# Ledger of designs, part 4: VHH binders against Low-salt glycan biosynthesis nucleotidyltransferase Agl11 (agl11)

Target 1, 357 residues: Low-salt glycan biosynthesis nucleotidyltransferase Agl11 (agl11), of Haloferax volcanii (d4gu70)
Amino acid sequence: MKGVLLSGGTGSRLRPITHTGPKQLVPVANKPVLEYAVEDLKEAGITEIGVILGHKGREEIQNLLGDGSDYGVEITYIVQGNPLGLAHAAGCAKDFVGDDDFVMYLGDNILKEGVVDLVESFESGDFGAGIALQEVENPQQFGIADVDDQGNVTQLIEKPDEPPTNLALIGMYVFSPAVFDAIEQLEPSWRGELEITDAIQSLLEDGYAIDSHVVEGWWKDTGKPEDILEANQLVLEDKSLKKRGTVSDDATVDGRIELAESATIEDGAVVRGPVSIADGAVIKSGTYVGPYTSVGPNSTLEGVHIENSVVIGESSINTSGRIVDSLLGKGANIGSADDFLPEGRRLVVGENSQLKL

## First folded at step 4 (VHH)

Design u3 (from v2 with G54K; framework vhh_8pnl_2)
Fold by ESMFold2-Fast, scan of step 4:
Formats: structure tokens, C-alpha cells, sequence
Structure u3 (fold): chain B 357 residues (1-357), chain A 120 residues (1-120)
């Protein structure tokens, strides 16, 4: 079985964070979202992966993943061009996949339990496709599956006004090569896209059985800032955190923390987990880093009280005050006003960051 | 992670009063908007009241004029004063931190809840 990892799109809903980088590389617990997908595929025994690239971020994605050898996989890059829907993206992998079954994984999704069970379920029978499902409380916002008592899909509906179930399709699929014939016969939806739900429905109508698997644990689509913050909370809550770096004698560290080998917590700093602090980061005197915060590489924090936030990296935050529920882009520079000016904040913030003060 | 701890629930007669508390140990409490939710048997969780970090309040129509939400930033504690209680107010009450400001979605920082029973 091969893997097909979708890494297209510009991430407009994450602007300005995505102004200088692709959405799939936004970090959760200091690890790019895309790396979780590669690791999940490797865990399921999938070592040949085709990465579908859009027009933005090709160099950054290729620089991160390389030939795949650092992850124990072999990566082939495939250019989609214009994004004409998920079925169009899958169709671009036809030559790469050949006659093999494949897992299709959306590279901006993150999943607690990975795809081992999804793959094993699909391989247990004779299926044209397998779909991953999650129970949701807002089914009108998702593609929804109706399933029989054996777990076979009987119906798929995109964003229904009256959902038959609360079982939403999430960003992981397994396909036989029969899906390529279904895709070639598709007409654009009224939204102008080739829909993956339409391809699966076509397989069902052609007599193929469609497997379903309700995935265990949490799932997140990291398309919005709030989704990234929530994914960060969930990963940090579950992750095994190791303290490898330097903690000064007069620093206070409570709870679970991940401290990278070259990271430093200096005298007069307070850190309360769960927290992740990446290589080259320095937490200086007067800084409080609270629960569910990740501090990215080569970032320096001094005097600030920060919690439930993602600092992507390469940032300098030297100011008194509180930052919560925030997503700070790469290279943010937040400084303090001079002592001779009235008390307040002087902010010089690039397009990479959004602040609510 | 036991960051939010609700207390103050109990059994009360119709027309009575209760004050619920929610302690947020160790967080920068004053930076968060906070809320009370409730879940009655066989029903979905519903918002009861919200209070912003600056003290602005918002109430569900079914408690307006009867309940008062307040906060004590020095004690990192959220309160819900419940007056003129009705049998329909019987529910498990939960406090939550509002951790995102882009969509108005509430956080996953839910406490275990405190039970309120209004019995005739």
C-alpha cells in the first residue's frame, strides 16, 4: 500500500501566519503538522509516500521532508497545479500509485490514534474505498456518512441540512485503484470542485463495497487559529514530555515540560506545564510560561506572561503583560517602551502575527 | 489536568438560592473570559452565562434576572449566584475558560461539574 499526502492550498484562513509559509508546516507542540501525517503513515507500514504540492510552499515542504529517509520513508513529489478539489488532488497521484491501494491523508489534519486501524479494517475485506469517521456535534458542517449495522457505507451527503447521522468524514481515506476511473468520470460540483464524496458515491453506485472506520481518540482539521490552539492543547496533554535542556537553579518549573537540549530556562523564570520549549529558545527572568504553550526554536521571552499560545519561532518577546490564546508567527518582535516614555506597549509586529490586547 | 474545580452545588427547594464557585488554580485567570454551562438529564449542554476578562456579562434568556455571574481575579475564582431557583434549573453545572477569540468557540478546559437539584 502507498500513501498520498495532500499538501496544497495557501491557508487563507490562517493569514497572516501563512503569508511566509505553507499551512501544513504550522507547528503543533513544536512539530510541523505535516510530520504527524508522515509518522502516522510510517506506523501503519506505509513507506512509499507521494506528496501532492500546490503552488505555495513547495521549497519549504521539500526542505522539511527531503527524500523521506529521516522518517524511514521514500517520498515522491507531485505537483497539482490549480486546486480543483480533493478528488482532483487524488487524481494527480494516479501514475505514482499505479495498481496499488493507497491511503490519502490531508496534510493539515492531525489524529491521535493514527491510521493503523483504518488500514487493517480496509485490508480485512474486498472494498473499493475505506473512510475514516468521527462523531461530531455539528454534522451540517461536514460530509456525513450513513452506515449499516456491519459498518458498510450506504449513503454520503456533503454538508447536509438534515444529517442522517453525526458521523463525519475526516481527512483520511483508503482507496483501491478503481477510484481513478470514478474521478475521471466526475463533473464539477455546483461549488466548481471535483468532490471526493462524489468519487466515493460513484464507487458505491458501481457496486463496490465501502468500508467505514470510526477512529479512536481526537481528530483536528488545523485550518483555523482556534483549531491549531486546540490541537496544541490535545497533543501536549497526551505527549510524553522530556526535559533535556538547562534549567537554572533559581527558575521554577512545575508540571510536565518538554525542554529541548539547547533550550534554557533562566533564573527568575516560571514555567508551568504542559509546555514545549524548542531548541535555541531562552526563557528569561520575569517570564511566566503557562499551560498549553509551545515556544518555537530560537525564541527569547523576557517579562511576558504567556499561556495557551503557539510561538512559531525565531521570535523576540520582551515586554510586560499577558498574552493568551494567541498564535504568533515566525519572526515576531514584541518589545517594551523606553523608561522615559509613559507606561505602555510599543509593538512592532510583522504580517506573521495577530494580537488582541 | 485538574485546573478548573467547581463547587457549591446541592439540593434546594424551589425559590431558593445557591452560589457556585469555580477555582482556576495557577492560571492567569484575569486574562480569560469565563463561562458557566449546564446539562440537564437527557439534554445537550447549554450556555448559562459569560463574563469577559474586563467584566462584561451576557446571560441566557432563561436565567436573565435570576442569575448573576461574577469573578474575583485576586482569588482566581468565578462565581454564579443563582436566585429564584426552579425545578427546570436542575442540572450538572460546568465552568469553562474561553481560550480562543477568533471564532468564539469555548475551550476544552472543562471541570468535572457540580450537581444542582431543585426539588419540590
Amino acid sequence: as target 1 above (357 residues)
Amino acid sequence: QGQLVESGGGLVQPGGSLRLSCADAGSIFSSYAMAWYRQAPGKERELVARISSKGSTNYADFVKGRFTISRDNAKSTLYLQMNSLKPEDTAMYYCARVTTYYSGLWSDYWGQGTRVTVSA
Scores: ipSAE 0.000, ipTM 0.096, lowest interface PAE 22.0, mean pLDDT 81

Design u5 (from v2 with T100I S103E; framework vhh_8pnl_2)
Fold by ESMFold2-Fast, scan of step 4:
Structure u5 (fold): chain B 357 residues (1-357), chain A 120 residues (1-120)
Amino acid sequence: as target 1 above (357 residues)
Amino acid sequence: QGQLVESGGGLVQPGGSLRLSCADAGSIFSSYAMAWYRQAPGKERELVARISSGGSTNYADFVKGRFTISRDNAKSTLYLQMNSLKPEDTAMYYCARVTIYYEGLWSDYWGQGTRVTVSA
C-alpha cells in the first residue's frame, strides 16, 4: 500500500498566518501538522508516499520533508496544477500509485489514533474504498455518510442541507485503483470541483463495497485558528514531554514540559505545563508561560504572560501584556510602543472638566 | 539543493575586527533561520549566533556585545561582524541553515567553514 498526502490549498481561513506560508506547516506542539500525517502513514506500514503540492508553499514543504529519509519513508512530489477539487488531487497520483491500494491523507488534518485501524479494516475484506468517519455537531459543513449494521456505506452526500446522519467523512481515505476510473467519469459539482464524495458514490453505483471506520479519539481539521489551538491542547495533553534543555536554578517550573535541548528557561521565568518549548527558544525573566502553550524555535519571550497559545517561531515578544488563546505567526515582533509615537489621547474638553483614564 | 560557502576568515591581532560571510546558493534563503557555529581544536562545535527569517537574533554569552549577526535576503547572504576579537575566538567558523524540532537536535546543512585566528 502506498500513501498519498494532500498538501494544497490556500489557507485563507488562517490569514494572516498563511499569507506567506502554507497551512500544512503550521505547528501543533511545535511540530508541523504535515509531519504528523507522515508519521501516521509510517506507523501503518506505509513507506512510499506521494505528496500532492499546490501552487503555494511547494519549496517550504519540500524543505521540511526532503526525500523522506529522515522519517523512514520515500517521498515523491506531485504537482496538482490548477486546484479542481479533492478528487482531481487524488487523480494526479494515478501514475505514482499504479496498481496499488493507497491511503489518501489530507495534510491539514491531525488524528490521535492514526490510520492503522482504518487500513486494517479496509484490508479485512474486498472493498473499492474505505472511509474514516467521526460524529460531529455541524454535519451541514461536512460530507456525510449513512452506514448499515455491517459498517458498509449506503449513502454519501456533500455538505447536505438536511443531513441523514451526524457521521462526517474526515480527511483520511483508503482507495483501490478502481477510484481512478471513477474520477475520470466525474463532472464538476455545483461548486465547480471534482468531489471525492462523488468518486466514492460512483464506486458504490458500480457495485463496489465501501468500508467505514468510526474513528476513536479526537480528530481536528486545522483550517481555523481555534482548531489549531484545540489540537495543540489535545496533543500536549497526550504527549510524553521531556526536559532536555537548560532550566536556571531561579526559574519556577511546574507540571509537564517539553524543553528542547538548546532551549533555555532563565532566572525569574515561570512555566506551568503542559507546554512545549522548542530549540533555540529563550524564556527570560518576568515571563509566565502557562498551560497549553507552545513556544516555537528561536523565539525570545520577556515579561509577557502567555497561555493557551501557539508561538509559531522566530519571534521576539518583549511586553508586559497578557496573551491568551492566540496564534502568533512566524517572525512576530511584539514589543512595548515607542514613547515618541503618539500614544496619547486627543482631547478637547470644556472648562471645569475632570478626567480619569 | 543549496550549498553554503563561508568566507572572510583570516589572521587578526587581538582587539581587531573581521566580517564573515556565508553565501547560500539554495532556494528560499529567506525562509530559513541561519546560524554561525565555531569549533576550536579539540572542542565540540558550539553556537555563536542565530538569526531567524524575521530578523530576531540570539547570541552566546561569550560574544554578546562584540559580535553582530545579520542577513541580506536579496543576496541570500548571512554575515557575522566580529569586533574586539580575543585569542579565545580562534576557531573554524561554520554557517548553517537551521531546521529544528522540539524533539530533536538541530537538523542543518553545514558549509566547509572559514578559519579565524586571533594572535599577535
Scores: ipSAE 0.000, ipTM 0.109, lowest interface PAE 20.2, mean pLDDT 80

Design u6 (from v2 with T99V Y101W; framework vhh_8pnl_2)
Fold by ESMFold2-Fast, scan of step 4:
Order: sequence, then structure tokens, then C-alpha cells
Structure u6 (fold): chain B 357 residues (1-357), chain A 120 residues (1-120)
Amino acid sequence: as target 1 above (357 residues)
Amino acid sequence: QGQLVESGGGLVQPGGSLRLSCADAGSIFSSYAMAWYRQAPGKERELVARISSGGSTNYADFVKGRFTISRDNAKSTLYLQMNSLKPEDTAMYYCARVVTWYSGLWSDYWGQGTRVTVSA
């Protein structure tokens, strides 16, 4: 079994954050989202991974993942070129995959349980595809599956006006090579895309059985700032956090923290976990870092009270203000209000004055 | 973005006509929905017209009845026929492929643009 990791997309809903980098590299608990997908595939025993590159961020993604050896995998890069939808992206992997089954993983998704159970479920029977599902409260916004008593898929509908169930397809699939023939027969949807739900429906109509797996725990599509913040909370709550860096004697550290080897918490700083602080970060005097905050590499915080926030990295924050529920982009420079003057006017009025106020 | 090249812009008098073309070197042009956008000086980019792979069209209210979007799949070319041009139509016009990601994000390719000036 091979892996196919989709790393395309413009990240328009995360702008301006994604103006300075691709959305798949936005960090959750100081680790790029894309790395979680690679680790999940490796955990499932998948060591040959094709990474589908979109128009933007190719160099950054390749610089991060390299040849895959740092992750214990072998990575082949595949350029999609024309972004014609999710099924088109999958179709670009045909030559890489050959006659093997493969896991398709959307690189902007993050999943608590990983894909071990999804893969084992698929391998337990004779299936054309296996799909990961989760119950959602807004099924009109997702691809939706209808399933029988045995857990076999009977119908798939993309963004239905009248959903048959609330079981949404999430960003992880397993396919037999039969999916490539299904993709080649597809016509674009009303929005101009080759839809993955249409490819799976085509397999079903051709007589293939489609497995379903309802995932345990949380899943996040990291498309919006709110999704990044929620994913950050969920990962920090579950993650094993180690303190490797330097904590000064007069600093206060409570709860679980991840402190990277070259990170420093200085005298007069207060940190209350769960928190992640990356390499080169310095938490200076007067700073409060509260729960569910991640401070990215080479960032300096002084005087600020910050919580439930993501500092992506390379940032300087020197202000006495409070920051909460925030996503701060790479290279952010937030300074003191040294030149703030109170509202009002200073007036000295004499003879023959005319004023409009 | 290298693969979309707009042409046909120029200077015309009010009431005149222009035909814009967008050449797409992509081998599967016929699979795309395509759109024309414009950006006037000092304003944000706005959608002018959209055409599906099957040929269904949508127009912004401000061009409806004056502009016609069409495609030639054999030539991998998108067109915008602009009639009854007004000074307010003065803008840089951009061709785009219309695609969405499953997460609701857009994956658009934009061309470099072609300039349209409507002036006496």
C-alpha cells in the first residue's frame, strides 16, 4: 500500500497568514499540519508516499519534507499543475501508485486516531474503496455517505440540499487502483471540479463494495483561523509535552509545557499549560503565556498576556496588551503604544480667533 | 501564472466594442469552469462573468446584456465579447480557472491581465 498526500490549495480563507507561506505548513502545536499526515501514514505502515504539489508552496513543502528519510519514509513529488478538483489531484498519482492500493490523505486535515484502523478495515474485505466518516451538525457543507446495516456505503452525495445522513466524508480515503478508471470517466461538477465523491459513486455503480469507517476522536479541516485554533487546543490537550529548554529560577511554570531545547523562559515570566514553545523562542519578563498557546520558533514575547493563540514564528511581541483567540503570522512585529496620546485637543485661544470643532 | 494569457485589450471610445481572449495551454481546458474578473484603478478585483465546462453562464448585474462570455474547447480559449462599453468598464481584465478544494478553499489560476481603457 502506498500513500498519496495532497498538499495543494491556495489557503485563501487563512489570508493574510498564507500570503507568507502555504496553508499546509501552518503550525499546530508548533508542527506543520502536513507533518501530522506523514506521521499518520508511517504509523499505518505506509512508507512510500507521493506528495501532490499544487501551484503555490512547492519549494517550502519540498524543503520541509525532503526525500522523506527524516520521517522514515520515501517521498516522490508529483506536480498537479492544473487544479481541477480533488479527484483530479488523486488521478495525478496514477503512475506513482501503479497496481497498488493507496491511502489518500488531504494535507490540510488533522486526525486524532490516524489511519491505522481505516487501513485495517479496508484490508479486512474485498473493497474498491474505504472512506473515513464523522458525524457533523452541518451535513449540507460536506460530502455525505448513506450506509447499510453492515457498514457498506450505498450512496454518496456532494454538498446535498437534503442529506440522507449526517455522516460526512473526511479527508482520508483508501482506494484500489480501480479508482483511476472511475476518475478518467468523470465529467466536471457544476462548480467545474472533478469530485472525489463522484469517483467513489462511480465505483459503487460499477459493482465495487465501499467500506466505511467512523473515526474515533476529533478531526479538523484546517481551512479557517478558528479551525487552526481548535486543532491547536486538541493537539496540545492530547500531546505528550516535554520540557527540554531553559527555565530561569524566578520564572513561574505551571501545568504541561513543551519547551524546545533552545527555548528560554526568563525571570519574571509566567507560563501556564498546556503550552508549546519552539526553538529559539524567548519568553521575557512581564509576559504571561496561558493555556492552548503555541509560540513558534525565534519569537520574542515581552510584557504581553497571551492565551489560546498561535504565534507562527519569527515574531516580536513587546506590548502590555492582552491577546486572546488569535493567529499571528510569520514575522509579526507588535510593539508598545509609546506614542499613544489620549483623545482631545490642547487649545490656547486669543483675540480674533475662529474655530470649527 | 504562466499558463493563462489574456489578450485583446486596448483603447476604445464609449459605446465601442472589444473582444478579449484567454489562451490556456493546459491539456484539459474543457474540464474547467472559467471566469473573467476585472480590477479598476483604486478598486478591488470583481467577478465579471463565469462559464461552466458545459457552457452555462453567469454575469454580474453591471455587465448583463452588454457582455458575452464564451469558450472554444478545441482551441483551449476563453472569450469575453464586450459591447456598449462605458468609462466605468475601464480596468485590467483577468482570466481565471475556477476550482475549489474540498475544505471550501479556492484554487484559482490567474493570468497576467489585459488592459481595457474606455475614453474619448
Scores: ipSAE 0.000, ipTM 0.115, lowest interface PAE 19.5, mean pLDDT 80

Design u7 (from v2 with Y32W S103K; framework vhh_8pnl_2)
Fold by ESMFold2-Fast, scan of step 4:
Structure u7 (fold): chain B 357 residues (1-357), chain A 120 residues (1-120)
Amino acid sequence: as target 1 above (357 residues)
Amino acid sequence: QGQLVESGGGLVQPGGSLRLSCADAGSIFSSWAMAWYRQAPGKERELVARISSGGSTNYADFVKGRFTISRDNAKSTLYLQMNSLKPEDTAMYYCARVTTYYKGLWSDYWGQGTRVTVSA
């Protein structure tokens, strides 16, 4: 079995965060989202992975993943170019996949369970495809699968008013090579894209059985800032956290923390976990770092009280006050108020920015 | 991308052998799927053979059993061993990084080519 990891797309909902980098590299607990997908595939025994690239972020993704050897896998890069839909992305991997079954994994999704059970379920029978499902409280907002008593998919319904189940489709699939013939016969949707749900429907109409697997534990699609923050909480709650760096004698550290080897918590700082602090980060005097906060590499925090937030990296935060529920982009510079009157805040606000002052 | 440089072409008699090489400078060679294409005089370019980053190979029917594609990641070099050459194998041979070719989509990264002529 091979893996096909989708890492294309513009990341428009995360702008300005994604203005200079791909959305799949936004960190959760100080690790790029895309790395979790590679690790999930490796855990399932999948060592040959085709990474589908768009036009943007090719070099950044290649710099992160390299040849795959750091992850115990072998990576082939495949350029989709223009984002013409998930089925088009899958189709670009046809020659990489050959006659093998493959897992298709959306690289902006993150999953507690991984894909071991999804793969095992698919391999338990003769299926054209397998789909991953998650129980949700709001099924009207998702694509929903209707399944028989054996777990075979009978239909897929987009945003149903009267959902037959609470099983929502999530960003992981398993396909037999039969999917490529299905994709070849597809017509573009109303959005002008080749839709993966249309490919699965085509397999059903051709007489293939479609497996379903309900994943255990949490799942997140990291498409919005609030999704990143929630994923950060979930990962930090479950992650094994080690203190390798320096904690000064007059610093206060409570709870679980990850402190990278070259990170420092200085005298007069307070850190309360679960927290992750990356290499080169310095938590200076007067700073409070509270639960579910990740401080990215080469960032310096002084005087600020921050919690339930993601500092992506290369940032300087030297200000009094409280920051909560926030996503701070790479290279953010937040300083103390100038000595001038009238008092005020000088802001330069980009697209999709959200402020609560 | 980066520069791809093909070599090893030449004139050979029917039934002979040639080994083509493609040196790849630039982005991580070992992570790219690579292919050999050819273009015969007056014809369109066609896929000859492909090799994945992991070494899995695929061949056009007209070369199966005669040609062997291989790679040396330490040397960032792709090879095509051509045996039992026929006059219809006469073409310019191009090395390419496989970017996409589903539904006839072509690689974005091609070399300059090396000429193979098979005649008496």
Scores: ipSAE 0.000, ipTM 0.279, lowest interface PAE 12.4, mean pLDDT 82

Design w9 (from f5 with S53Y; framework vhh_8pnl_2)
Fold by ESMFold2-Fast, scan of step 4:
Structure w9 (fold): chain B 357 residues (1-357), chain A 117 residues (1-117)
Amino acid sequence: as target 1 above (357 residues)
Amino acid sequence: QGQLVESGGGLVQPGGSLRLSCADAGFTFSSYAMAWYRQAPGKERELVARITYGGRTNYADFVKGRFTISRDNAKSTLYLQMNSLKPEDTAMYYCAARYLGSWYDYWGQGTRVTVSA
């Protein structure tokens, strides 16, 4: 079985954060989202992975993943170019996949359980495709699967007004090579894209059985800032956290923390886990780092009280204010205002930014 | 560069049969989905039939049961067998090739089919 990892989305909902890198590289618990997908594929025994690259972020993704040897896999890069839909992206992998079955994994998704059970379910029968599903409270907002009593897919409906089930499609699929013939027959949808759900419907019309697997544990896409923060909480709650760096004698550390080897918590700092502090980060005097906060590489915090937030990295935060529920982009520079009148914070914010001051 | 060359068009009487051929040069034929389109004077170009490299076929409703699309990957040739021809089938017929997952299409120059008594 091969793996096909999609990393070509634009990330417009995360602007301006995605202006400093592709959405698949936004960190959760100080690890790029895309890296979780590679690890999930390897755990399922998949060592040949095709990574589908879009127009933006190709260099950054290739720099992260390299040839795959650091992860125990072999990576082939495939350029999609124009983002013409998920089925178009999958189609670009035809030559890479050949006659093998493959897992298609959206690189901006995170799964607690990984894809081992999805793959085993697919391999348990004679299926043209297998889809991953999760029960949701708001099925009108998702693609929804209708399934029979045996768990076979009978139809897929996009954003239904009257959902037949609450089983939402999530970003993991297994396909037989028959999917490529289905993709070749597709016409663009009303959105102008080749839809993966249309390819699956085409397989059903051709007489293929479609497996469904309801995933256990949490699943999260990372399309919005609040999704990143929630994923960060979920990963930090479950992750094994090791303290390898330096904690000064007069620092206070409570709870579980991940402290990278070259990270430092200095005298007069307070850290309350679960938190992750990456290599090169320095938590200076007067700083409070509270639960569910990730401090990215080479970042310096002084005087600030921060919690439930992601500091992506390369940042300097030297202010006495409180920061909560925030996603701070690479190279953020936040300091104290020094003007006499009018008093206030000096902010440089990008498009789609949301602030509570 | 890839080139597609259609042949087999001509004048035929209603109810007759005709076989169109499309030969390629300059690319790996078996890696492409192939299609036949047609365009009558003053009308938009419309799909007649498609065939994937795996051999799955799809037909427009107006030709279903009368036309058969097929391919010979070893000879790099696409065919359209047209039976029970009608005056409404009169058009310029075009061969098209599309690489899976791309919007890049190779097109031939066309071959004319005229169905007239």
Scores: ipSAE 0.000, ipTM 0.228, lowest interface PAE 14.5, mean pLDDT 83

Design x1 (from b2 with K101T T103K; framework vhh_5c3l_4)
Fold by ESMFold2-Fast, scan of step 4:
Structure x1 (fold): chain B 357 residues (1-357), chain A 122 residues (1-122)
Amino acid sequence: as target 1 above (357 residues)
Amino acid sequence: QVQLQESGGGLVQPGGSLRLSCAASGFTFSSYAMSWVRQAPGKGLEVVSDISSGGGSTTYADSVKGRFTISRDNAKNTLYLQMNSLKPEDTAVYYCARTYTVKWGGSTYSYRGPGTQVTVSS
C-alpha cells in the first residue's frame, strides 16, 4: 500500500501567517502539521508516499520532508497543475500509485488515532474504497455517510440539507486503483471542482463495496487560527513530553513540559505545563509561560505572560503584557512602546490580523 | 542514498546560452526517467522538460519548447539541459529530478537535487 499526502491550498484563512509559508507547515506542539501525517502513514506500515504539491510553498515542503529518509519513508513529489479539487489531486497520483492500494491523507488534518485501524479495516475485506468518519453535531457542514449494519457505505451526500446520519467524512481515505476510472468520469461540482465524494459515489454505483471506519478520539483540520490553537491543546494534552534542556536554579517549572536540548529557562521565569519549548528558545526573567503554549525555535521571551498560544518561531517578545489565545507568526517582534505621552502602542497590522488590546 | 547534484548555472545576458549538468548517484540511473524542474522568484515549481530512461522520448513545457534541449548520458550517470535564447522569464533555480510524467498536466518526482541558480539579466 502506498500513501498520497495532499499539501495544496493557499491558506488564505490563516493570512498573514501563511504569507511566510504553506498552512501544512504551521506547527502544532512545535512540529509542522504535515509531519504528523507522514508519521501516521509510517505507523500504518506505509513507506512509499506521494506528496501532492499546490502552487505555493512547494520549496518549503520539499525542504522539510526531503527524500523522506529522516522519517523512514521514500517520498515522491507530485505537482498538481490547476487546483481542480481533491479528486483531481488524487488523479495526479495515478502513475505513482500504479496497481497498489493507497491511503489518501489531507496534509492539514491531524488525528489522535492515526490510520492503522482505517487501513486494517480496509484490508479485512474486498473494498473499492474505505472512508474515515467522525460523529459531528453540525452534519449540514460536511460530507455525510449512511452505513449499513456491517459498516458498508450505502450513500454519500455533500453538505446535505437533511442529513441521514451525523457521520461526517474526514480527511483520510483508502482507495483501490479502481478510483482512477471513477475520477476520469467525473463532472465538476457546484464549486467547479472534481469532488472526492463524487468519485466514491461513482464506485458505489459501479458495484464496489465501500468500507467505513468511525474514528475514535479527536480529529482536527487546521484551516483557521482557532483550529491551530485547538489542535495545539489536543496534541499537548496527549503527547509524551521530555525535559532535555537547561532550567536555571531560580526558575519555577511545574507540570508536563517539553524542553528541547538547546532551550533554556532562566532565573526568574515561570513555566507551567503542558508546554513545548523548542531548540534555541530562551525564556528569560519575568516571563510566565502557561498551559497549552508552544514556543518555537530561536524565540526569546522576556517579561511577557503568555498562555494558550502558539509562537511559530524566530521571534522576540519583550513586553510586560499578557498574551492569550494567540498565534504569532514566524519572526514576530513584539516590544515595549516608546516612552512617550500620550501612552500608546505602535502597530503594523496585516490583512486578516485579529488583535484584542 | 539517492544523490543528485546540479551545476552550470550563473548570470547570463538575454539571448545567451547556458548548459546545466546533473550528476546522479545511489541508484540505477539508466532505469529512471529524469526531469528538469524550475522555480522562479515568487512562483511555484514548473516542470521544464522530461526525458525517458533510454533517452528516446522527450517532452518540453510550452514556455521553453524550441529553445531548450534535454539529454542524458547513461554511461556517465549525467543529465543535461541546453538552454538557448534565454529570456529574463527563465530566471529561476533549476532542479534535477528523478520523475514520472502524469497525464493531467502535472509531473511527479521522488528525488530532487539542491538546485542551481540561473539569472538572465542585462
Scores: ipSAE 0.000, ipTM 0.201, lowest interface PAE 15.2, mean pLDDT 82

Design x2 (from b2 with G106S S107V; framework vhh_5c3l_4)
Fold by ESMFold2-Fast, scan of step 4:
Structure x2 (fold): chain B 357 residues (1-357), chain A 122 residues (1-122)
Amino acid sequence: as target 1 above (357 residues)
Amino acid sequence: QVQLQESGGGLVQPGGSLRLSCAASGFTFSSYAMSWVRQAPGKGLEVVSDISSGGGSTTYADSVKGRFTISRDNAKNTLYLQMNSLKPEDTAVYYCARTYKVTWGSVTYSYRGPGTQVTVSS
C-alpha cells in the first residue's frame, strides 16, 4: 500500500499567516501539521508516499520533508498545478501508485487515532474504497455517509438538508486503483472541481463495495485560526511532553510541559502547562506562559502574559500586556512603547476605523 | 491515444533564442498541468519549467529563471517554451510532459513526447 498526501491549496482564510508559507506547515504543538500525516502513514506501515504539490509552497514543503529519510519513508513529489479538486489531485498520483491500493490523506487535517484501523478495515475485505467517518453535531455542513449494519457505505450526500446520519466524511480515504477509472469519467461540480465524493459514488454505482471506519478520538481540519488553536489544545492535551531544556532555580513550572533541549525558562518566569516550548526559545523574567500555548523556535518572551496561543517562531515579544487566543506569525516583533510621559500609543488609522484599546 | 509532439529545436549560437512547441492530442489538454523537461548529454533528467492547467501559475528551475518563459494555448492544445540568452549548458533533448513526478534527485513521468534536440554551439 502506498500513501498519497495532499499539500495543495492557498490557505487564504489563514492570511496573513499563510502569506509567507503554506497552510500545511503551520505548527500545532510546535510541529508542522503535515508531519503528523507523514507519521500516521508510517505508523500504518506505509513507507512510499507521494506528496501532491499545488502552485504555492512547493519549495518549503520539499525543504521540510526532503527525500523522506528523516521520517523513515520515501517521498515522491507530484505536481498538480491548478487545484481542480480532490479527485483531480488523486488522479495525478495514478502513475505513482500503479496497481497498489493507497491511502489518501489531506495534509491540513490532524487526527488522534491515525490510520492503522482505517487501513486494517479496508484490507479485511474486497473494497473499491474505504472512508473515514466522524460523528458531528452539524451534519448539514459536511458530506454525510449512510451505512448498513456491516459498515458498508450505501449512500453519500453532500451537505444534506435532512441528514440520514451524523457520520461526516473526514480527510482520510483508502482507494483501490479502480478509483482512477471513476475519476476519468467525472464531470466538474458546480464549483468547477472534480469532487472526491463523486468518484466514490461512481465506484458504488459500478458495483464496488465501499468500507467505512468511524474513527475514535478527535479529528480537526486546520482551515481557520480558531481551528489551529483548537488543534493545538487537542494535541497538547494528548501528547507526551518531555522537559529536556534548562529551568532556572527561581522559575515556576507547573503542570505538563514540553521544553526542548536548547530552550530556557529563566528566573522570574512562570509556565503553567500544558505548554510546548521549542529549541532556542527563551522565557524571560516577568513572563507568564499559560495553558495551551506553544512557543516556537528562537522566540524570546519577556514581561508578557500569554495563554491559549500559538507563537509560530523567530519572534520577539517584550511587552507587559496580556495575549490570549492568538496566532502569531513567524518573525513577529511585539514591543513596549517608549517609556515616557504622557503615556500613549502611536496610531495611524484609516477612515471609519474602530479601535478597542 | 495520448500523443505529445515537440518541435522547434535546432542549432543556435550562444546568446541566441529558440521557441519550442508541443502539440498535444488524445486527452483534454486544458485539464492538465504541463512541463518542459530536458536531458543534457551524460546527465539525468532536469525539470525546466511547469505551468498550471489554466496558465495562471508557472515555475522555473534556477538554471533558467529570467531566460526561459513557459506558456500555453488551450484553444490550440499547444505548450510553448521561449528560450532566450541560450548558453552551451542548455544543450539537451527537451521533452514535453503531461504528468510528471519528482523523486528527490530524479524525475518520472506518466507521458512525455519523443523530444526535440537543442544544441547551443558556434
Scores: ipSAE 0.000, ipTM 0.271, lowest interface PAE 12.8, mean pLDDT 83

Design x4 (from b2 with T108V S110D; framework vhh_5c3l_4)
Fold by ESMFold2-Fast, scan of step 4:
Structure x4 (fold): chain B 357 residues (1-357), chain A 122 residues (1-122)
Amino acid sequence: as target 1 above (357 residues)
Amino acid sequence: QVQLQESGGGLVQPGGSLRLSCAASGFTFSSYAMSWVRQAPGKGLEVVSDISSGGGSTTYADSVKGRFTISRDNAKNTLYLQMNSLKPEDTAVYYCARTYKVTWGGSVYDYRGPGTQVTVSS
């Protein structure tokens, strides 16, 4: 079994965060989203991974993942070009995959339990495909699966007015090589894309059994800032957090905290977990870092009270006041008002950044 | 044995058009993404355009976007590059290349043809 990891797409709903890099590299608990997918595939015994590259971020993704050796895998990069749908992206991996079954993992998704159970379920029978499902409260907004008593998929419906179940398709699939013939027969959807649900429907029509696996634990599609913040909370809640860096004698640290080896919490700072602070970060006097906050590498915080937020990295925040539920892009510079201006906050952050001051 | 053979190059005046073709053999053409790559005098290789195996997805270098169109005919095992509004800066040897994987430190193509010369000059 091989892995096919989709890392295309423009990330327009995360702009301006994605102006400094691809959406798959936005960090959750100070680790790029794409890296969680590689680790999940490795845990499932998948060591040969094809990474599908789009227009943007080819160099950044290759710089992160390299040849895969740091993750215990071998990575092959495959150029998709324009994003013409998930089935189009999968089709680009045909030669890489050959005659093997493969896991298709959307690189902007994050999953608590990984894909071990999905893979084992698929391998337990003779299936053309296996799909991951999650129970949702709003099935009208998702692709929905109908399943029989044995867990076989009987029907897939995109954004149904009258959903037959509340089981939504999520960003992880297992395919036999039969999917490539299905993809070659597809016509573009109403939005001009080759849809993965149409490929699965084609397999059903051709007589293949389709396995379903209801995923335990949380799942997130990290397409919006609020999704990143929620994923950050969920990962920090579950992650094993270790203090390797320096905590000054007159700093206050309560709760679970990850402090990287070269990170520093200085005198007069207060940190209350769960929190992650990355290499090169400095938490200076007068700063409060509260629960569910991640402070990215080489960032300096002074005087600010911040919680439930993601500081991506390379940032300087030296201002009084409270920042909550915020996503701060790479290289953000937030300082105090000039002596020549009325008192206030001077903010230099990306467009559409979400701050509550 | 993989073989790629370009044709259609030549001398053209600025503002003119040329269509390049690449005949492919020795592999299942419809299973591979293809690229056009060029090398201008005294410069390195530049990827001009990519096309997916099925022909539905394309990319272009910023230098040629809006002027060049890549296409393919899988039934004829042929890749095309329609070049419009040619500029002196487009003068280069153009190579047809097979691309389906890139590894860290590797090339963006594994095979290329012998190339066809395009000269844009008055």
Scores: ipSAE 0.000, ipTM 0.146, lowest interface PAE 20.0, mean pLDDT 82

